# Ledger of designs, part 17: VH-VL binders against V-type ATP synthase subunit D (atpD)

Target 1, 210 residues: V-type ATP synthase subunit D (atpD), of Coprothermobacter proteolyticus (b5y8b7)
Amino acid sequence: MASTVSPNRMTLLALKRRYTISKRGLKLLKDKLEAMVKAFRDLYTEFDRERRYIEELMEAFVELLNQYESETSPAVRDRIRSMQLFQVEYELSTRMVFNIKVPFLDVSLKRMDIPDLYLQTGPAFYKALSVYEELLPHLLKLASLRNALHMMSVEIEKTRRRSNALEYNVVPELERTIKWVQQYLDEMERSQTVRIMKVKSMLEKERGNA
Below, E stands for the ipSAE of ESMFold2; O stands for the ipSAE of OpenDDE; V2 stands for 0.75 times the mean of E and O plus 0.25 times the DockQ between their complexes.

## First folded at step 9 (VH-VL; framework fv_anetumab)

Design v4 (from u2 with light chain V29I G31A; at its last look DockQ between E and O 0.63; V2 from the best seeds 0.00; counts 0 for: pae E 3.2 > 2)
Fold by ESMFold2, look of step 9:
Structure v4 (fold): chain C 210 residues (1-210), chain A 126 residues (1-126), chain B 111 residues (1-111)
Amino acid sequence: as target 1 above (210 residues)
Amino acid sequence: QVELVQSGAEVKKPGESLKISCKGSGYSFTSYWIGWVRQAPGKGLEWMGIIYPGDSNTRYSPSFQGQVTISADKSISTAYLQWSSLKASDTAMYYCARETYTIYKDASATFYFDYWGQGTLVTVSS
Amino acid sequence: DIALTQPASVSGSPGQSITISCTGTRSDIGAYNYVSWYQQHPGKAPKLMIYEVSNRPSGVSNRFSGSKSGNTASLTISGLQAEDEADYYCSSYAGSDNYVVFGGGTKLTVL
């Protein structure tokens, strides 16, 4: 806002209108910010739940890999390392997270069926494959959730900056400018009143001098 | 000037119902989670559950699920903890606390209880 | 249920530095930074002293500090004063439903 260069009634009315609009806008931004933080908190809970579940799956997977290493000869293990055990299938989707479109990668693994593997290994190998089939989709979900949280955190910060600008800069400046213009106009009006009263006083004295 | 003011001490008999309150002021009551914490005589703190008064979303500790009801009336900025049938073992000090947050630009966040009510002593005896 | 382990009591003389430990699991403490510390004077409500392992809220003396090593969080009080005599509780978030767990509490006695 420009400094108080032209204090008149039209300027005062315009300033008061801008003040009212700015205060209403501030209320709306604060309400939006509060809703966004709640949505972030809920999404963060989902992210944390996924992160904890993935840790459980990873622990189970490592334990099964250790059992597989105990059940399977080095030669068989080396052969398995050179094989393709899974075909990766994926689908891209979107999810709305508080008015933000967030891409989600939905992945599943299709196990390649190589009959000789079930004869060459123990049961731990197949259990490990089953855990991995679950683990990878959850890892990608976690990445999608983290990305959504990032997108929300950016929007929250942007909304906070706009709210702060209105609350601590724009609204106070309008208040100060309105007060200054109002005081100027009040002084002008008071000056007119004093002049009228002085004229009346002079007229009363002229009537009393006889 | 955030303040949580709880209802006064209660003396009850087993089998009676009870609803204690926690009134929040000095902040947007509907925009923060409110948690309830129990402290039995001479014992430590035990989290009971939490509510978001804005939409009444409520979560309970596994130890208290089905044992108490947490609710809120956002029109008067008040959260409640309620028993349908008190037991002698419910004798304890009960606190409400506001959960607040820090959200970082890198999408990490933390949540913690920054303001606590003064406590409501509930005594249940024959 | 899931519990955080604290010593039942610790003591120190005025001016000394003391440390209160809080031990949990990898899931409760080691892998995450949700640890908070609360001070409770007799007959009073708890007061937040530390959040996010090591952060102090405004109005808390810089004599209080927090840290974590492995699955153990620590609250350190330097320059011990008589007014520090209180119970101290750690907390963290646990479980798939994100519920709060408190430690058993530590009674600090200033000798």
Scores: ipSAE 0.401, ipTM 0.738, lowest interface PAE 3.2, mean pLDDT 86
Fold by OpenDDE, look of step 9:
Structure v4 (fold): chain C 210 residues (1-210), chain A 126 residues (1-126), chain B 111 residues (1-111)
Amino acid sequence: as target 1 above (210 residues)
Amino acid sequence: QVELVQSGAEVKKPGESLKISCKGSGYSFTSYWIGWVRQAPGKGLEWMGIIYPGDSNTRYSPSFQGQVTISADKSISTAYLQWSSLKASDTAMYYCARETYTIYKDASATFYFDYWGQGTLVTVSS
Amino acid sequence: DIALTQPASVSGSPGQSITISCTGTRSDIGAYNYVSWYQQHPGKAPKLMIYEVSNRPSGVSNRFSGSKSGNTASLTISGLQAEDEADYYCSSYAGSDNYVVFGGGTKLTVL
């Protein structure tokens, strides 16, 4: 850039302005990045907690299913598979993660009233239903959190790239160019001063000889 | 160059209060978490907690929650670890360390300590 | 709670290759690259040697390498030198609690 810029006072002023703007921009990006990383960390913690909780529920659920299979006749199981056990209600909500709107799906399960089912199933069945009622909303929440983290990660990466570009390329280049232009101008001024002095000395000599 | 400089060794009695410091330089102090790690004589490293100097957000290990206070003064790029009442069992080397991170697009992240202070030896004896 | 288990001590002769293991109690250690390794010489502060299971920071010798299998991370030191005699600690980020955990440390003796 230094070789392509015309070294004059106007150019210097323009470069200085660009430098100031770039520095301000860099500061803002850095601040934003810091805030996002912090938010990401918090969100990640939440995600991981949710994941672990789900894992625990899943383990319990699998055990209950095994018990269910052992204590319930195949015929009854077939019947149950064909039945609607739950009414699902859902609501779409939004959560702000930093400055990003993330959609969340809130799901609630309502058990259907099934007459005589209690007579045909063992205790594991109802326990399994209870675990499932807890598990499903959390699975959806986990998915939402994952999505949020993904969105955040993308934004963080973008911001980081921009910040790095300013910090390591744009700003240093401007600094170098400014320095170069300044030096050039200083040299020119010195040269002019010397010329003026020479002329003055010549004039004085001419006056002295007259 | 990134550097963490800790305060000097301390000799205290049980029941006394103490505040040790860690000063960061060579980087944006407010942009990185600072952690404290304890190492008892002849023992391993123990993570105590971390602080974000930018807003003083603090996280403690369950083992150290309520036992110590971590703070920071961003104006002088310094983090602190303090005790209200020292115990003999608090005798240890204390390190501050800068926490860095990697965040991936798949929503995974990792945090680790890339720079460490020289350590502060705290001796508590009657 | 997350816990990391290391052997108390390992030994090797100069020029040999040694491996230090770090086994986690949580499945997330297997799922993610949270593991870092630190070297500590007597009376000195720990130094980061490996991060994210296998990455070396600038200035760390290529003799140090990291790997992971299942819930076990490993630090391998090839071409063992006298200067490698130190304590080595593995560490892992605990996402659920947003803190870091250290292993018990391994004392490496160069014979």
Scores: ipSAE 0.226, ipTM 0.695, lowest interface PAE 1.9, mean pLDDT 88
ESMFold2 (binder alone), look of step 9: mean pLDDT 88; pTM 0.916

Design v5 (from u2 with heavy chain Y32H, light chain V29I V100Y; at its last look DockQ between E and O 0.64; V2 from the best seeds 0.00; counts 0 for: pae E 2.8 > 2, unsure alone 74.0 < 75)
Fold by ESMFold2, look of step 9:
Structure v5 (fold): chain C 210 residues (1-210), chain A 126 residues (1-126), chain B 111 residues (1-111)
Amino acid sequence: as target 1 above (210 residues)
Amino acid sequence: QVELVQSGAEVKKPGESLKISCKGSGYSFTSHWIGWVRQAPGKGLEWMGIIYPGDSNTRYSPSFQGQVTISADKSISTAYLQWSSLKASDTAMYYCARETYTIYKDASATFYFDYWGQGTLVTVSS
Amino acid sequence: DIALTQPASVSGSPGQSITISCTGTRSDIGGYNYVSWYQQHPGKAPKLMIYEVSNRPSGVSNRFSGSKSGNTASLTISGLQAEDEADYYCSSYAGSDNYYVFGGGTKLTVL
């Protein structure tokens, strides 16, 4: 007596292989996500430190500008506005933040000589220049850090969506399908063993009636 | 379900050493900073410090720098708070808390303590 | 060490709205949105009620709301209930090196 092997066995094995691959993929995505969030957290700490320092510098700069305007005639202020007070020097660099290349703009300022202003304005002007020399490089660094955080947040969200799709959709669906196919195959095997036993019993009755 | 389970209450004498524990479960222990918060009897909450168990990066409040040691054993998902020589003023309830984050599409973020341990009461008296 | 200032106690009758204040500086409250609020019943661990000034985590009643004005954050509890009687703490991520600060705490009494 022979039994028919169901083609659903091949389907079950294919589902189990896909399940194994999906579970490995989920672990890799979760590990990647955790590393990216840590990198974001560290970069955010740097960004927050820069933002707080810039806030202090900006407050000081605005106060010095107000004092400069009270110390300096409108005609002198107009002349100063038309002057090149700084030479801007820069270099573009790249930082790697968890496999993401982020451009950074490094800036330095060199103050130009303006000796004909030494007797035309008060001390607040020169203090404001000193604050601005520090302020501008930090502002550009902050912009670079913000861009880096944005690039990271986009990648984190993308990775989170992929991880969630595997964890809450793909893997559970595979588990349910595998369970259903296994139960179906078990019931088919049970039904076939009952049919084999009945055929065997009928054959024994035919031989006994011969 | 995220859970932080702390070691039991301790009664100690001044000058003794002590190490209390905080075991995290229900999440990836190495993926979050763990903070320690002190609450003296009848007093408020004081932040003591924080550790990232993944690399043991640790930060202390200036008030507690050099007073305690914060450490972690990531292989058993456990953070520790340790004194080399207890003082009567160390009598307090000690909480561990998990720092978590919300990261927004505009790259803004916020950080807060979403889960807390049940607390470990440390009593230091003669 | 910079601590946030809260009133020592506040009280209200059931059904009232009450507000608990938390005052700091521009560096911990005024210039940034890192304020959190924690509820602590006697003998229990703190529970997060509000983060990022005004956001409620899941499972927290919409009777709890947060806001800030200048250097003062506020927790408002509307429709006051007996189970709201607890200590309330504000906190902020106060520095760039993972530094946190807590307020002194406010005991809420429901009359």
Scores: ipSAE 0.415, ipTM 0.723, lowest interface PAE 2.8, mean pLDDT 85
Fold by OpenDDE, look of step 9:
Structure v5 (fold): chain C 210 residues (1-210), chain A 126 residues (1-126), chain B 111 residues (1-111)
Amino acid sequence: as target 1 above (210 residues)
Amino acid sequence: QVELVQSGAEVKKPGESLKISCKGSGYSFTSHWIGWVRQAPGKGLEWMGIIYPGDSNTRYSPSFQGQVTISADKSISTAYLQWSSLKASDTAMYYCARETYTIYKDASATFYFDYWGQGTLVTVSS
Amino acid sequence: DIALTQPASVSGSPGQSITISCTGTRSDIGGYNYVSWYQQHPGKAPKLMIYEVSNRPSGVSNRFSGSKSGNTASLTISGLQAEDEADYYCSSYAGSDNYYVFGGGTKLTVL
């Protein structure tokens, strides 16, 4: 930039203005980045908690399924597979995560009343259903949280890149250019002053000799 | 250059209160969490807690919850660890450390301590 | 609760390669790259040597490397030097609980 700008007072003023704006912009970006990272961390914690909870449920669920398979006849299992065991109700909601709208799917399961199954299945079946009722909504929540984290991570990266560009490229370049222009102007002023002084001295000498 | 400077060694008696400090420089103090780690004589590192100076959000290890107070003054880029009533068992080296992070586009993140203070030795004896 | 187990001590001769293990009780140590390693010389503050299981910070010798298998993270020091004699701690961030855990530490002796 220093080699391409015309070193004059107007240029200096313009550069200083750009510098001020850039500095303000940088501050804002840094603040934003800080806030986003904080929010991300909080969300990540929530995500991880949810993930672990799901893992626990899944372990329990698998055990119950094994038990179910052992205590239930193949014929009954086939029948159950063909049945609608749950009515699914869902509601779309939105959660704001640092000014990002994240869609959430709230799901609730209603168990269908199947009286005949009580006589044909063991205890593992109903326990498994209960675990499933708990598991499914959490799986969906986990997915939503994952999506939120992804969106946030992308935004954080963008903001970081912009911030870095200002901090390490734009602002330093402006500073260097400003310094260069200032030095140039100072030198020119000094040179002019010296010239004026020389002329004055010459005139005085001429007057003195007359 | 990132630097954490801790307050000097302390010699106290049981029952006394104490507040030690950790001053950060060379970076945005409010943008990084500060952790406190205890190391008893001849023992390993123990994480005590962490604070976000930007909003003073604080988290404690279960082992230290209610035993100490972590605070920060962002205006002077300083974090604090304090006891209301010291015990002999509190005799240890205390480190502050800056937490850093990596966030990836795949929504994964890692957190660790990249810079450490020099430590503050606290001796509690009758 | 998450716990990290390290051997109490390891030893090696100059020029040798040694490995320090860190075994976690939770699968997240294996699932996520939460593990970091710290070196501590006597009377000094800990220094970050490895982060995210295998990454070295700037200024850390390439003799230090990290790996993970299952729930066990490992720190390997190749070309062992006298200056490597120190205590080494593994650490893990527990995302679900938002806290850190340190291993018990390993004393490395250079013979």
Scores: ipSAE 0.347, ipTM 0.731, lowest interface PAE 1.6, mean pLDDT 89
ESMFold2 (binder alone), look of step 9: mean pLDDT 88; pTM 0.915

## First folded at step 11 (VH-VL; framework fv_anetumab)

Design w1 (from u2 with light chain R26S; at its last look DockQ between E and O 0.30; V2 from the best seeds 0.00; counts 0 for: pae E 9.4 > 2)
Fold by OpenDDE, look of step 11:
Structure w1 (fold): chain C 210 residues (1-210), chain A 126 residues (1-126), chain B 111 residues (1-111)
Amino acid sequence: as target 1 above (210 residues)
Amino acid sequence: QVELVQSGAEVKKPGESLKISCKGSGYSFTSYWIGWVRQAPGKGLEWMGIIYPGDSNTRYSPSFQGQVTISADKSISTAYLQWSSLKASDTAMYYCARETYTIYKDASATFYFDYWGQGTLVTVSS
Amino acid sequence: DIALTQPASVSGSPGQSITISCTGTSSDVGGYNYVSWYQQHPGKAPKLMIYEVSNRPSGVSNRFSGSKSGNTASLTISGLQAEDEADYYCSSYAGSDNYVVFGGGTKLTVL
C-alpha cells in the first residue's frame, strides 16, 4: 500500500481515518467474539449434560429391549413392530442463541391403549416404552443443541477470521503507510523551509550591498 | 502485555472475614473469564470458580459453593475472592488466572488458563 | 465427574527425555482433547506449558511437547535441564459442569 499511495496531507488524513475505523472495528469484533465464546461455553455445557443424560437413558433402554426380546416370541415382536404404539405430536419452536435462531422440534408422545399388549409383552416392554417416551424428546433436543453449537462455531470462526485480518493485516498496513506518508511530508516541509531560508539570506545580502 | 496482579499476603484468625483481589491489565478485562485456584500447602491445584467480569456471571466448584464468594468490579478491572468466616483449613495460596479458549469447527471447545497472578498467601491461625 | 490421575513423581538426568502421564476417567470422548499442562516452580505461580494436548504457547521451550493416546495425555520434556525441576499439573475442561479440573500434580526431579 505504501508504494501506491500518493503522499499528501489529504491522503494522510484519509489513512488516519481508516486507521481509526479499523481499530474500532477490531475492538467490536473482539468483543463480539468473546461474547459468542461465552455463550458457546454455556450452550456446550447444556449440550454435554443432555448428551450424558441421553447416554444413560440409552443404556437403560437397550437393557430393557434385550430383556423384552428374551421374554417375547419373534412372532409377537413382529406384531408389535407393525403396531402404532404412540400418538406423536410435533411442534416446531425457535430458540435464540446469541442472536442465532435455532429451530427446536418438540415432540410429545402419547401411548396408545392397546388391548392385551401387556399380556403379550411383559413389564420390560412397558418400561422400555417409558424410557423411550423420555428419550425421544431429549434426542431431538440434543440434535437441536448440536445444530446450535455448529452454527455458533461457524459464526465464531468467521468473526475470528475477520478480526485476525484487521489485527494482523489491515491495521499494521495502515500503520506502516501512515508512518511512511508522515515521514515523507516531514521531509518535504524541511526542504521547503531550507529553500525559504536560502532565499531570505540571498535577499538580505542584496540589500546589504545596496 | 497481559498481567494479573493480586493483593498481598494475609494473616487472619478463624472467624474473620477476608477479601482478596486480582487486578487485570493489558487486555479487555470484561471479555475474559477469571478463575480462582486454591493451593493448600504442599498440595495440588484446586479450581474454585470462575467469573465473567462483563456481566458478573459466576460459577463455582461444588466443593467451594457457598464457602466463598467470587465477584468483580469491571470499572477497575478487578476480581475478588472473599470469605465471610475463615477457617484454619482455608490456609493456602490463592491464584487468579485468566481463562482463554479454542473453538473447533466441529463445535467443540477447550478452556484453559493462559495467564496467572502471582498468588496471594492466606494464613489462618489462632 | 472428570478426574485426572498423574504420577506423584518422576525423575530424570540432565539431557534425558521424561514423560509425565495424565489419565482421565471420564467417559467423554471429547474431554480428553482438552488437556492443558502447567509448570509450577516452588513458590511461583503456575505457568501454561501446553494447551489442547500438544500446542505450546509463545515463549515456551520446544523441549516441551504434548501428546495423547486413548484416555492418557502425556507431557514430554526432552533434553532435561535443571531448571525443569518443578511440579507439573495437567488439567481438562469438564463440559458438563463447566469447570476445569486439575490432576494431582507430578513432582519432577532432575538428578
Scores: ipSAE 0.185, ipTM 0.679, lowest interface PAE 2.1, mean pLDDT 87
Fold by ESMFold2, look of step 11:
Parts: C-alpha cells; sequence; structure tokens
Structure w1 (fold): chain C 210 residues (1-210), chain A 126 residues (1-126), chain B 111 residues (1-111)
C-alpha cells in the first residue's frame, strides 16, 4: 500500500490523472529508446566496416615500413624524417544521429613534391606514402565514429533508466495506490449509505412516536 | 511474445539445393540480428553466420564463407539459410537464433542469443 | 583465434552443487564480460541460462549462477535436480570481428 497518501476523492482524481500521463509517457519513452538503439546499431555497423578496412591497410603499411627500413640507409632515413612529406587539410563537420549533433573530422592529405629523393630510397617508401595517404583519413573517421557511439550510448542509458523507472516503479505503484484508494472510498460510500439508512430509520421511528 | 519458427525437416541427396527458413514474430524483426548455428549429429554447436534483416548486412564464420548463403525477406519477417549443392557432411540440425545486446559506456557492445528456433533437421544421404 | 575449453562431462547426485568450467583467454573471458551459458536438452533447442557472466534471464531458476576467475568462467548449479540433466555450452563474443565462439559442450549427468 501507498500508506503516505490520503484516501480521499481529490487524491483519487489526481492519482488517476498522473497514471494516465505516466502510461502515455512510458509508451513514448519506449518508442524513443527503440529508435535510439536502432540508430546506434546502424552507426556501429558503419564503425565495424571502417575498422576492418583500417586493419587491412595497417597490416600493409607496417609491412611496407619494415621493407623501407631495409631498403634505405640510416642517413637517408634521417633526411626523410626531417622533411615535410604531407600537407594536412581538415574540416570539422556534423552529422545528426537521432537528434544529436555529432562532430566529424574530415581530413585529406596532399603529398609534397620531393624530387631529389627518387634515387635515394627503394619502391617501398613510395608505396608506404600511398597507403598512409588513405590510412590517416580513415583512422580519424574511425575516431569520430567511436566518439559518436559513445555519445549515443550515454543517451540510451539515460533513456533506459527513465523508462525503467516508469515501467517498474512509478506505474505499478500508481496502479496499486489507485486500487487501494478506490477500495477505501467504496467502503466509505457503503458505510455512509448504511449511516444514512440508519438515521432515516431512526427518524421514521421517532416521528411515529407521538 | 518472441518466437522463431523454422521450416520442417528435409531429406536430400548430395548435389541438391536447399533453402530453409526461420520466421520471427512478437518483435521488430528488422531491428535484431538473426544467427544460424549448426549442430552435427552427436556434436556441439557451431556458429555459421548472422544477418541484420533491416539492411541485409551479413557476416559469416570463416569456415562457412562461400559455402552457404544467409538472406532475409523483411516483408514476411523471415530469414533463410541456403545451399547451392549439398554434401553428405551437411547432415545436421540447424538453428536460427535472435541476437540481443548490451551497450557499454565505452562504446563497446556485446551480443548474445536470447531466443532460439526449434531447429531444422537436414539429412543428406545417397 | 578464440577457443573455449569445457570438460566433456560432469556428474552429480540430486541436491549436490556442481560447477561447469569454460576456459578461454584474457581477450574473451578474463578481460571482458561476454560469457553466456546455454542449456540444451536432447532433441530441443538451446536455452539461454546466463548472460554477461552472471546475469539470469527471467524464468531461469536462481539455482543457476555464473561467475569467472581469471580466464575461466563457471556455471554453478545448486540443488541438482533430475531435470538439470542436459548439455551445457558456454560462448563468448569477440567484439572486433562480430564472431561468436561456443565451447565444446559439457554433458551433465544426474546420478
Amino acid sequence: as target 1 above (210 residues)
Amino acid sequence: QVELVQSGAEVKKPGESLKISCKGSGYSFTSYWIGWVRQAPGKGLEWMGIIYPGDSNTRYSPSFQGQVTISADKSISTAYLQWSSLKASDTAMYYCARETYTIYKDASATFYFDYWGQGTLVTVSS
Amino acid sequence: DIALTQPASVSGSPGQSITISCTGTSSDVGGYNYVSWYQQHPGKAPKLMIYEVSNRPSGVSNRFSGSKSGNTASLTISGLQAEDEADYYCSSYAGSDNYVVFGGGTKLTVL
């Protein structure tokens, strides 16, 4: 029982109104939660596809770096490390994921012209540059997707907690309290009817007494 | 109430084609992955692959890649497992199962099978 | 790749507590909470008994409990009953590849 609630007519009406609003609110929260989970899984699928592609590129890149180090003298490698090989261009954009604006970092690389390097290193160096040009933008996209999934997971947990509170605590407690108050008021009405009949019977008996 | 109902038992000869079905009801069919699991006679469970009917995203175990086709028809809430040419070694019980999930704050997710179909026995013999 | 090791069989008497083990690695059991347990009676489909190492779905008796220590997950059945006689499978999910692995299965015999 909701023993802290006064069992009167005004209380019953207020409880029934809150029950109706809470049931409608619960339905809306469940619908929102289903939509959010769908959006999360769709984004997770994109993340997983991107991750797999990056893993393939990374394996190739590491192999090419090892080959580059075996093909290129330490002196030439030191010279290459002092060079600016790429110019990085970036743009911050947003995507909408279930009413959440999620930042995305769009990156592209321009390879700098290094004409004196052609005869000082082997073919693995240039192959590695080509893989890196593709790898870095995808890595940053993957980081953006990971962040988006995190932002969605936080919102899903908040919505789930609110839905659970309504479904398992608030709505059942309101239902029990309404039932208890209604039963109490029904008994009060029965008792009042008996009292009225008793008084009426006593008044009829007293009027008959001269 | 979530329910997965599979097509009936099949007896086939080597080289024949076969398509078995798994119909989902009592939930949003397009919002959950459906997996296929093989169990050879007297053997354990083997994961074959999984499909998301909402966009037909399909993933296979390396052991089954190219050996079977997993598909779905979302208009009738049904997933399929099919062979173009059966082998005697394909004799097994085949289960479909619905995958559900837990999503963690670190943006990782895990999945497990909460509801299973009754199974479809496929027998392939000369 | 991932392999989950279970004993081939376990037996116990009615009323006894028994434990079924499932051993993997830090990447599937020890470092994560991805382990699930399934019960399969002869001729029937598997049924989820435990998920996320220790959680019970509704309708599963509280006699079933799960735990892990290091790289080994355990399913414990308290108050063993004749109807518990079945095959039990553990599974794990390696999230990076969306690949599910089952253990070899454990046949539980109630004496």
Scores: ipSAE 0.006, ipTM 0.477, lowest interface PAE 9.4, mean pLDDT 82
ESMFold2 (binder alone), look of step 11: mean pLDDT 89; pTM 0.920

